VHH binders against Interferon-induced very large GTPase 1 (GVINP1). Designs and how they scored, part 25

Target 1, 242 residues: Interferon-induced very large GTPase 1 (GVINP1), of Homo sapiens (Human) (q7z2y8r1479to1720)
Amino acid sequence: DKRLFVLSILGLQSSGKSTVLNALFGLQFTVSAGKCTQGAYMQLLKVEETFTEELGFDFVLAVDTEGLRAPEHSNKSKDRDNELVTFVIGLANLTLINIFGENPSEMQDILQIVVQAFLRMKQVKIFPSCLFVHQNVGEATATDQTMDGRRRLEQKLDEMAAIAAEQEQCLDVTCFSDVIRFDVNTHVYYFAHLWDGNPPMAPPNPRYSHNVQQLKSRILMTATQESRGNIMKISDVKSRVQ
Below, E stands for the ipSAE of ESMFold2; O stands for the ipSAE of OpenDDE; V2 stands for 0.75 times the mean of E and O plus 0.25 times the DockQ between their complexes.

## First folded at step 18 (VHH; framework vhh_7d4b_2)

Design n1 (from l3 with D109E; at its last look DockQ between E and O 0.82; V2 from the best seeds 0.71)
Fold by OpenDDE, look of step 18:
Structure n1 (fold): chain B 242 residues (1-242), chain A 121 residues (1-121)
Amino acid sequence: as target 1 above (242 residues)
Amino acid sequence: QVQLVESGGGVVQPGRSLRLSCAASGFTFSIYAMGWYRQAPGKQRELVARISWSGGSTNYADSVKGRFTISRDNSKNTMYLQMNSLKPEDTAVYYCAAGYVWYTGDHFEYWGQGTQVTVSS
C-alpha cells in the first residue's frame, strides 16, 4: 500500500491550470485554448525511491480538472461544478485554486464553491490545504496590487465563509481561517504572465519562472508537513473516490 | 537564467582522487534534488549519484559505491562529487543535473554542460 501526496488544481475554464501543473512537475497535461480538460485528469508521479523516506510518500498524484463555469455546460453547470470541486478538494492533500484576471464576479463564483467544499470537508474531519494562485498580474502595480489584492481576497473569502456557514449551519465558522488553515500572506501567490509580450513570438517571462519556484517551495513545504500527520495511502484514495 | 556549471574535472592516474563541483544559479537550489551523471565514449549516460534537496538522502551507482561521495551546500548553491580510488572505467564526461524534489530516472529539469574526467595510467 503506497503512500500518496495528492495535489489538485481548480479554476475557471481557460485560466491556465494545466500550464501551472506542467510548470510545476514537468507534466504534459493538455494545454489548449480551445479544448478544455473534461472531468478530472490524474497523473501519477513516482517519487525517487531514495527520497521516499525523507518525503514520507511514494507518489505524487497530480489532478488536473476541467474548468469551472464552462459555457458548454447548461443550467446544471453549477451543481456539476459543486460536485467536482467537492470531489477534488476531498481527494487532495493540497488544492491549488487558480484565479485568472481581476474580474471580481468570476472570483466570487469560484470562491463560493471552494469555500463551501472546504467547509464540508471540515464537517467530515478532512483537513486539506489550499494555495491560491492568482495569474495574470501586471508588473507595474504588482506590489500595491498584491497587497490590496490580498486584502480583497481575504475579505471575499471571509464573506463566503460566513455565507457557507449559514447554509451549513456551522455556528463556529465566522471567517475562512475557521474553515481551513489559511494566511493570505503565505497562501496566495501572484503569477506574472507566462510570456513577455504576445505569443507566439514573445519570449518566456522570467518572472513567471520565479513565481513557479516560489510555488514549488510552498508545495514542498506543505507536502512535507502533510506527510508527517495525514499521509494517505492508495487504499484511502480509493475509498474517497467511491 | 538557470545555469549549472561543472568544475574540477581533469586527467588523473588510477587510484587518485578528484572533486567535482556544480555551481547552480537561476533557481531555488534548496528545493531541487541534484545528481551526477556520466557518459563514457560509446556508452549511454548513466546515473552516478543522486542527492535529495536537503542532502539527507543519497544514492549511488553500484560501480561507484564506497568510492564516490555526493554532497551539497545549499548556502552556496553548490553540489559536489568526491571521487576516490578512481579507475580507468570512471573516464567520462560528468554532468550535473537538477530536478524538482520528486522525480524518477533521468527526469531532471536542468543540466550542466559537463566536465571531462580522464583516468589513465
Scores: ipSAE 0.720, ipTM 0.870, lowest interface PAE 0.8, mean pLDDT 89
Fold by ESMFold2, look of step 18:
Structure n1 (fold): chain B 242 residues (1-242), chain A 121 residues (1-121)
Amino acid sequence: as target 1 above (242 residues)
Amino acid sequence: QVQLVESGGGVVQPGRSLRLSCAASGFTFSIYAMGWYRQAPGKQRELVARISWSGGSTNYADSVKGRFTISRDNSKNTMYLQMNSLKPEDTAVYYCAAGYVWYTGDHFEYWGQGTQVTVSS
């Protein structure tokens, strides 16, 4: 039985998620993905056999979701988003939370959904990892502004964790780090604009390419850490999906 | 802008040695697996050797095992192929390739333009 590392990507309806997917998986994900459930697409990637012992797993299951939507008039979209988030967070070893731009209301929406889902996983003793990818941050973003952005995100996550803990009467949860393993300095990644200017005349932004490489480095580190502790077998994952 | 630049090719006599280098830029070299491939005239491209991102795991084609050694220096962003006991059958264009840790085989993400190695009988 082969070992499987499951990577999921969540985010609001936006173009930034597809760009991250292409950067991580190349064109292969777009043309090879199959729909597993309503709202999720999955692709199985075989790891080069020479490297599997060093890496700690044999396959990667990439789980892409249809974009989460801002609150709409339809209750079906909200209920589907809640079910989808619970499913993919419960399935994945690592979940990427993709946040587009600096719109506070869009950030609030996705943070509420994912914090509640992680609290539910804690209650059933499933302990997934997460990374936050904050895309399309303005050209004026400096290192100090990024540090302040991390602090603001951590404060918001802590607020959401406290609210969720009150709703669920979880007396041992006061901040987001009580819900999952989280360090705002190592689990939050800020991406510049993909283009340096207005398309189609704009050149690619070199900072975006550097951000992608930083994310790839962290994903590799997280995957090797997860494989040493609690990696699942393919048969176990098939049971959860079915 | 990703670049893979092979160097060190040339014409050598059978039984001699040659060392190829692949200089890499435009990506984080230390998280990419690397490989050497070759294509002789009239033949399909074939794997010569593969090395993990850390250098801790390697694989060789049977035809070169014991004669060729792949290595890398992550501080210099360079992969090497030491080719000893060269045979006329080793004559080919040699390509370097790079892929993030779960890309395999001919699905390598980046490829060089190749360097000619000619072993004259």
Scores: ipSAE 0.633, ipTM 0.840, lowest interface PAE 1.2, mean pLDDT 78
ESMFold2 (binder alone), look of step 18: mean pLDDT 85; pTM 0.863

Design n2 (from l3 with H107L; at its last look DockQ between E and O 0.72; V2 from the best seeds 0.00; counts 0 for: SAP .713 > .668)
Fold by ESMFold2, look of step 18:
Structure n2 (fold): chain B 242 residues (1-242), chain A 121 residues (1-121)
Amino acid sequence: as target 1 above (242 residues)
Amino acid sequence: QVQLVESGGGVVQPGRSLRLSCAASGFTFSIYAMGWYRQAPGKQRELVARISWSGGSTNYADSVKGRFTISRDNSKNTMYLQMNSLKPEDTAVYYCAAGYVWYTGDLFDYWGQGTQVTVSS
């Protein structure tokens, strides 16, 4: 009968998503060349009993699955990626969408799958939350550059929402904000490089640490809001999966 | 980068009061749970009190309940421990600790270097 807050992270193969979870919460995910994880990984986080009444849940389930479009899964990769993303987004209270760098093809692939999954959740009346984490952004030096990136992301999301709406024949969806609650100014986070230079000679980048604190603050705020209306018992999560 | 700096320790007579402070920097103080621990010579470090990120939830060791009060001021990034009716067994180094609201291993990730409290005649 314990309550569970489910937090997941999605991203392409080798996009650093396990590194984000490690930086946020100290989770130990196996790091492997060419991919973030092998197999499905879930780790249970504890909430100190003193705090559970104030927070509104007793445990956090951190979910990290196989990276999207992994070379080892070339067969059925499209179908598998779509099923995996839909499952994870439907299971989680909050999903972090991890995007590495400014590669347009990589960004487009991730956004297409994610937007389609959220539209499917809307159609079955499941209302998860999301945050976008845009990693390894070398030009994160001025607010103007991040504002341009936010504008481009919002436009891309709107475009993909319209495409998904045509595919699903949803007349009431014309932009991404019709699919889920989304504010590009508060739901998108930009992370600097993890290392300030070349390891092992380089220390961890202090800018990355600052970005982690900003994201932790938003995650806590989101989790607290979700606990007031949407947190499920562990037994309910089991039923939803089956 | 993260710093927790304790202050307010000293030597006092039994029955007197002392107030400890912990100044924090290098992280977003208002989203971290905080705690006071103490370690007497030859003993293991033990919990004294803990407080949630907002200050809305607290917990105390049985040995200090009713005598010590933990509090925090998020606008000053500072946690406090008001210690009343001090006893010789309260003599220890007192440590400030901080951790996020949920955890995998240990509850607290960051620790101060401690401040000495000595209760004697």
Scores: ipSAE 0.635, ipTM 0.837, lowest interface PAE 1.1, mean pLDDT 78
Fold by OpenDDE, look of step 18:
Structure n2 (fold): chain B 242 residues (1-242), chain A 121 residues (1-121)
Amino acid sequence: as target 1 above (242 residues)
Amino acid sequence: QVQLVESGGGVVQPGRSLRLSCAASGFTFSIYAMGWYRQAPGKQRELVARISWSGGSTNYADSVKGRFTISRDNSKNTMYLQMNSLKPEDTAVYYCAAGYVWYTGDLFDYWGQGTQVTVSS
């Protein structure tokens, strides 16, 4: 019964989720314009055997997910999204919440579903971690925008937490940090554009690579911390999926 | 730009020692496992030694156990291979490799250009 660290990613359709996972682990999740991931795709990564004791797990399970709020899905899309998000968050030790752009409406939709899912997990005494990846951040105003962006994100998360708390009758939750351990300064990562210019002739953006390294660092930190607590066994994962 | 630059190779007599260095740049060194590989003429590339991101875990090929020591200094973004009691069969091009922390030995993201080590009488 091997130990698993489960990493998942959630986000809107075509928000670059698979690209992030691919960049993190050298994976080959399908990245195609116009084709969305259906359901959840999983890749098992074997940890170097000599490092398993130090890391505390034997495998990393990377979970790519269908984009949320996909236009192709009919009026039942919201319920489906809720189920998917709840499932993925429940399965994972760490979930990457991928946000593309600064569209407030998009943020609201995703954040509401995500916060509610985390609250539900808390209720059943599951305490997964999350990191936010905010993509498509412009270079020129990156620093100022990031500070304001963090503040706005925190406010929105707190708002969603309050709403979710009311819906779930959780009186002890007033902010997002009551739902899950979260610091907007350390749990939010801003990514530059993948390309420096317009594809196909644009070169890769070095800043994106740097951003990936930052995220990798945080993921490692989280993984090592989680392994000291409630590390999942393969059998546990199977039971959760069923 | 990611770079791994090996140094310290050369020609030595059997029984002598060499210390290889790998200077890394262009990535977050402290979150990568590092390793040394070697390739002798006409042979496949083989793992010599690996070290975890923290340096807390090491692994060696059986052929070099007890003779070689891998280490790293994260503050200097440098990995080392102390090679003692060198043998003619240690003659090879030695390559520095870097991979994200949980990759297996076959999955490295970055490779150096290699440094020649020749052990001969």
Scores: ipSAE 0.663, ipTM 0.848, lowest interface PAE 0.8, mean pLDDT 89
ESMFold2 (binder alone), look of step 18: mean pLDDT 84; pTM 0.861

Design n3 (from l3 with T28I; at its last look DockQ between E and O 0.75; V2 from the best seeds 0.00; counts 0 for: SAP .727 > .668)
Fold by ESMFold2, look of step 18:
Structure n3 (fold): chain B 242 residues (1-242), chain A 121 residues (1-121)
Amino acid sequence: as target 1 above (242 residues)
Amino acid sequence: QVQLVESGGGVVQPGRSLRLSCAASGFIFSIYAMGWYRQAPGKQRELVARISWSGGSTNYADSVKGRFTISRDNSKNTMYLQMNSLKPEDTAVYYCAAGYVWYTGDHFDYWGQGTQVTVSS
């Protein structure tokens, strides 16, 4: 049975989510598979056969989602967003959580949904990994000067985890690292603006390219680590969601 | 700013050897698979050899097996192609290429400008 690494990305509509996917997969990321559920699109990517034994898997399933809390659907049911997030987090070995800009209310909304979904996965003994990609932040927060931003995100995640734990009656959870394997220093990636300044006169931002390289390095490391541990076979994917 | 720069090409007699180098910068070299490709005049570009990000896995075109050896030094961000027992049929422009580990076909992220290898007397 072929081994499958599932990588998904979640984020608000128009949050640069597709830009990250294209940076990771290039022109090879196309919609070739049918919609799996409402709001999720999948593409299967075959790993070069020479490398599959060293890598530990044969295929990558890339999962792209409709934007969460889309502005054009401001009256959209929270049930749709919760269902979508639960599905993709439960399916994926690694989920990229894409946050655009520094709007606190948008960040709060996404973090609340995501933390609840990971807590539900913990309750059924599914332990996916996550990475946070925080796009289009000020240059100071997107460079090696992001330690204060990491502290703030960790505090918010811990607050959300404690609230979710009380709501779900999970007494063994007091912080986000109790919910999933998480280290704010290695699992949060701050991306500069794609352009260095404001269009149309802004040049491409070289820091964005550097951020992509750092993310690629972490994704490869995570994928090879997961392949040595508890990686799914393709036939096992259906049983995971049931 | 990504750069892949080939060097070591030239004109040599049949039976001789050349060593090509590809110096890389602007990306994390150790997470990219690398390859050598060649294109003779009027022909399609073809794979010569590929090597995994760690150097642990390699693959060669049938036409060069036993004569060419691909290698890499991740501490120097450099890939090499040792070409022994060169034949006139090896005459081509040689390109280095880099791709993130999950790619299909020849959809590489980065390509070099090429270096000419000519095997003739």
Scores: ipSAE 0.614, ipTM 0.827, lowest interface PAE 1.3, mean pLDDT 78
Fold by OpenDDE, look of step 18:
Structure n3 (fold): chain B 242 residues (1-242), chain A 121 residues (1-121)
Amino acid sequence: as target 1 above (242 residues)
Amino acid sequence: QVQLVESGGGVVQPGRSLRLSCAASGFIFSIYAMGWYRQAPGKQRELVARISWSGGSTNYADSVKGRFTISRDNSKNTMYLQMNSLKPEDTAVYYCAAGYVWYTGDHFDYWGQGTQVTVSS
């Protein structure tokens, strides 16, 4: 029975989820502008055998997901999204919440679903971690924008937590940090544009690479921490999927 | 820009020692597993030694066990290969490689240009 660290990613359709995963692990998730991932796609990564004891797990399971709020899905899209998000979050040790752009409405939609899912996990005594990846952040306002952005995000998360708490009749939840361990300063990563200019002629943005490195560092930290207390076995994952 | 620069190679007689260094830049060194590969003329590239991101775990090819020691200094962004009791069969171009944390196989993220090691009488 092998030990798994499960990393998943969630986000709106065409938000660059697969790109992030590919950048993190050198994976070959489908990246296309026109075709989105359907359902959940999983890749199993074997850990170097000599490192398994140090890491505390034998495999990394990377989970890519279809974009949320996909236009292709009819009136039942919300329920489907909720189910998917709940499933993915429940399966994962760490979920990357990918946010693209600065559209507040889009952010609200995803945050509501995500917070609800985490609250549900808490109720069943599952305590996954999450990191936010906010993509497409411009350079010019990066520092000020990031501070304001963090504040706004935290506020929205708290609002969503309150709403979710009311819906689920959880009286002990008043903010997002009551739902899961979360620090807006350490659990939110801002990514520059992938390209320096307009593709296809634009070169890769070095800042993006740097951002990926930072995220990698945090993922490692999280993985190491999780392995000490909440390591899942393949059998556990199977039970959660069923 | 990511760079891995090998140094310390050269020509030595059998039984002698060399110490290779790999200086890394352009990425977070401390979250990458590192390794040494070598390629002899007419042969495939092979793993010589690997070291975890923290340095807490190492592995070696059977052919170099007991003779070679891989180490790293994360404060200096440098990996080392101490090669003792060198043999003619150790003659090869030695490459430094870096892979994120739990890397397996030959799919390292970054590679050096290599340094020549020649062991001859």
Scores: ipSAE 0.813, ipTM 0.916, lowest interface PAE 0.6, mean pLDDT 89
ESMFold2 (binder alone), look of step 18: mean pLDDT 84; pTM 0.863

Design n4 (at its last look DockQ between E and O 0.71; V2 from the best seeds 0.66)
Fold by ESMFold2, look of step 18:
Structure n4 (fold): chain B 242 residues (1-242), chain A 122 residues (1-122)
Amino acid sequence: as target 1 above (242 residues)
Amino acid sequence: QVQLVESGGGVVQPGRSLRLSCAASGFTFSIYAMGWYRQAPGKQRELVARISWSGGSTNYADSVKGRFTISRDNSKNTMYLQMNSLKPEDTAVYYCAAGYVWYTGSDHFDYWGQGTQVTVSS
């Protein structure tokens, strides 16, 4: 049976997820992805057979969700988004959490949804990997990956974990590292603005391209580590989808 | 800016050797799988050889097995193709290609070079 590495990307509506998807998978993904459930789109990528033994898997399943709606908009939308995100995170070996800009309100919206989903995974003893991608941040932040920005994210994640633990009645959770394996120094990536200036006159920002290469390198490292540990077969993934 | 620049092409007699180089810049070479492709006039572009990001895995088209050797040096961001026992059928433009390891299964590559001509003729 063929081995499958599942990569998901999550983010709020209008968060620029398509830019990350295009940088990682090309424009073909957005045209050819097939919808498998309400709100999830999938594309299967075949790894060259020559490389599969060295890599540890035969296919990559790229999963994109339609943009999430903030929990504060409605209880029905929150329940649907939480169920979708929980399903997608439970399916994935690695989830990319896309956060647009440095606006605290938008950051908090996505963090609330994500932390609740990961807490649900902990409750069923599923421990997926995650990486955070902060898009469209200041050039200094993107270049130096400042400790202040990382510590602020860690603090916010810890706050959201505590709130989610109270809501889900999980008394053994006090910080985000109790929810999933997380190291703010290795699991957070900062991306500069896509354009260096104002489109259409602005060229693409070369720092953004460099940030994409850094992310690709970490994704490959993570994928090879996961494949040597607990790689899923296609049949196992089909069972989980049901 | 990403560049893949081939060199080492030329005109040689049958039975001789050539060594092609592909110099890469503008991306993280060591995480990309690489390949050599060729296109003869009036033919579709075809795979010649593949090499993994580390150099640990390789594959060759049947028509070149035993004669061609692909290699890479990640410290110099360069891929090579040693072509021995050249035949007139090897005449083509040879292209260097790079793809993030997951894209290569469908020959969907991120970056292509401009090509270098290899002509094998008496």
Scores: ipSAE 0.591, ipTM 0.814, lowest interface PAE 1.3, mean pLDDT 78
Fold by OpenDDE, look of step 18:
Structure n4 (fold): chain B 242 residues (1-242), chain A 122 residues (1-122)
Amino acid sequence: as target 1 above (242 residues)
Amino acid sequence: QVQLVESGGGVVQPGRSLRLSCAASGFTFSIYAMGWYRQAPGKQRELVARISWSGGSTNYADSVKGRFTISRDNSKNTMYLQMNSLKPEDTAVYYCAAGYVWYTGSDHFDYWGQGTQVTVSS
C-alpha cells in the first residue's frame, strides 16, 4: 500500500489551471485555448525511491480538473461544479484554488462552493489544505494592492464560511480559518502574467517564474508536513473515489 | 535567469581526485533536488549521483559508489561532487542538473549546466 500525496487544482474555465500544474511539475496537461479539460485528469508520478523517506510518500498524484462554470454545462453547472469541487477537495491533500482576474462576482460563486466543500470535509474529519493562486496580477499591483487584495479575499472567504456554516448547521464556524488552517498572508499567491506582452512573440515573464518558485516552496513544505501526520494511501484514495 | 555553472574539471591521472562544484542562481536552490550526470564520448548521458533538497538523501550509480560523494550547501547555492580514485572510465563531460520534480526520470530535470570536462588519463 503505497503512500500518495495528492495535489489538485480548481478554477474557472480557461483560468490557466493546467499551465500552473505544468509549470510546477513539468507536466503536459493540455493548455490550449478551446480544449478544456473535461472532468478530472490525473497523473501519477512515482517519487524517486531515494527520496521517499525524506518526503514521506511514494507517489504524487496531480489532478487537473475541468474548469468550473463551463458554458457547455450552463443548466446543470452548479450541481456538477459542486460535485466536482467536493470530489477534488476530498481527494486531495492540497488543492490549489486558481483565480484568474479580479472579478469579484465570479469569485464569489466559486469560493462559496469551495468553502462549503472544505466544511463538509471537516465534518467527516478530513483536513485538506488549500492554496490560492491569483493569476493575471498586473505589475502595478503594488505591495499595497496585494495587501488589499488579500484582505478582500479573506473577507469574502469569511463570508462564505458563515454562509456555509449556516447551511451545514455548523455553529462553531464563524470564519474560513475555522474551516481549515488558513493564513491569507502565506496561503495566497499572486502570479504575474505568464508572458511579458502578447503572445506568441512575447518573452516569458521572469516574474511568473519567480511566482512559480514561491508556490513550489509552499507546496513542498505542505507535502512534507502532511506526510508526517496525514499520509494518504492508495487504498484511501480508492475508497474516496468510490 | 537560471544558471548552473560547473567547475573543477580537468585532466588527472588514474587514482587521483577531483572535486566538482555547481554554482546555482536564478531559482530557489533549496527546493530542488540536484544531480550530476556525465556523458562519455559515444555514450548516453548517465546519472552519476543525485541528492535531495535537504541533502539528507543521496543516490549513486553503481560504477561510482564508494568513490564519489555528492553534497550540497544550500547557504551557498552550491552542489559538489567529490571524485576519488578516478578511473579512465570516469572520463566524460559532467553536467549539473536541478529539478523540482520528485518523480523518477532523468529527463525531467528543469535546469542543466553546460558541463565540465573530466579526463582521467595516464
Scores: ipSAE 0.686, ipTM 0.856, lowest interface PAE 0.8, mean pLDDT 89
ESMFold2 (binder alone), look of step 18: mean pLDDT 83; pTM 0.847

Design n5 (from l3 with F108Y; at its last look DockQ between E and O 0.82; V2 from the best seeds 0.56)
Fold by OpenDDE, look of step 18:
Structure n5 (fold): chain B 242 residues (1-242), chain A 121 residues (1-121)
Amino acid sequence: as target 1 above (242 residues)
Amino acid sequence: QVQLVESGGGVVQPGRSLRLSCAASGFTFSIYAMGWYRQAPGKQRELVARISWSGGSTNYADSVKGRFTISRDNSKNTMYLQMNSLKPEDTAVYYCAAGYVWYTGDHYDYWGQGTQVTVSS
């Protein structure tokens, strides 16, 4: 029975989820503007045997997901999204919440679903972690905008937590940090554009690579911490999927 | 820009020692597993030694076990290979490699240009 660290990613359709995963692990999730991932796609990465004892797990399961709020899905799209998000968050040790752009409305939609899912996990004594990846952040606005952005994000998360708490009758939840361990300063990563200019002729943006490295570092830290307390076995994952 | 720069190679007599260094830059060194590979003339590239991101775990090819020691200093972004009791069979170009800690195999993200090690009487 092998040990798994499960990493998942959630985000709106065409938000660059697969790109992030690919960059993190050298994976080949389908990145296409026209065809979005349907459902959940999983890739199993074998950890070098020499390192398994140090890391505490044998495999990384990377889970790519269908974009949320996909236009192709009719009136039942919200329920489907809720189910998907709940499933993915429940399955994962760590979930990356991918946000593309600065549109507050888009952010709100995903945050509500995500926060509710985390709250549900808490209720069943599952304590997954999450990191936010905010993509397509411009250079000029990076420092001031990031601070303001963080504040706004935190506020929105707290609002969503309050709403979710009411819905789930959780009286002890007043903010997002009551739902999961979360620090807006350390759990939110801002990514530059993937390209320095306009594709297809634009070169890769070195800043993006740097951002990926930062995220990798955080993921490793999280993984190491999780392995000490809540390592999942393949059998556990199977039970969660069923 | 990511760079791996090997140094310390040279020509030595059998039984002597060399210490290779790999200086890394342009990426988060501490989250990468590192390794030494070598390629002899007419042969395939082979793993010599591997070291985990923290340095807590190491692996060696059977041919170099007991003679070579891989180490790293994350504060200096440098990996080392202490090569003792060198043999003519150790003659090769030695390459430094960096790979993300998550996956196995020869999937390294970055490679050095290599440094020549020649062991001859």
Scores: ipSAE 0.352, ipTM 0.700, lowest interface PAE 1.8, mean pLDDT 87
Fold by ESMFold2, look of step 18:
Structure n5 (fold): chain B 242 residues (1-242), chain A 121 residues (1-121)
Amino acid sequence: as target 1 above (242 residues)
Amino acid sequence: QVQLVESGGGVVQPGRSLRLSCAASGFTFSIYAMGWYRQAPGKQRELVARISWSGGSTNYADSVKGRFTISRDNSKNTMYLQMNSLKPEDTAVYYCAAGYVWYTGDHYDYWGQGTQVTVSS
């Protein structure tokens, strides 16, 4: 009956992903959120009826997760994170992968978990969409800085895909684009610091607002493309949660 | 900074026409749905017309259908309301509003300050 677009966000603990969700949905998201499963909070947003035919769905399910923990904490924490990531990636039409700052070890932790989850989705013929949001990146002049960042991320994703493919004995996977549809130039978004300087003395960073608009534009494009495929009904979401 | 600025309001005789404009800045206009709302003295704000981000879908209040036309030009970041065959009951402050694609029907992200339209003999 009613069609549902599922948007989720994943990221390590304290990575600023709730700030991204608030920027996308405002107070509307934070007021109505309710817990669905351990570690996941969900909010259902109704699309204006006059737009649903053009858009291809009637509701948006926004899924916010508790921050993922670093893998070295414990086996129980790692198992919980893997279960949570598998659940939300398998449920979502589009998943935002939130990476905070330029910390290499934080990038490694989240990329390892996410790449393995997407490879598992490929193995069961589920093809969700993915965007990377890299927050609190230093403001540098020129495209060269973002080009270097994009190249480093792509190399890391390809490395993690190759490692996961070896572990899973998957001979047809050599890079991350073999796992899911991915273009490092269009699927990676860099967000400036929320404040221009250090709070409380710093004003809000106007570039952050611009980054939000760019992300919103890509999310709309992805959502309309996903509606051509197998868009989920509300009853299907209930069964997956059970 | 986001700005929505209405213009084109004024005083006009019944049966005449008026064209409102809403100039937008500070956000990516082409991914926002837009709407015109109005509020007469002593009444609640009501929907007049709305238009999708692309302009491909529109909706009108019954009281204005066939007389008003909403449109947008994404290259100029501007929405318009052509108001024909104006009646005294169209007298109100007219507001433009913008909401991201999947906004709920009772929530818009941005609102203008309004422009007065007065229809009297």
Scores: ipSAE 0.598, ipTM 0.826, lowest interface PAE 1.4, mean pLDDT 78
ESMFold2 (binder alone), look of step 18: mean pLDDT 85; pTM 0.862

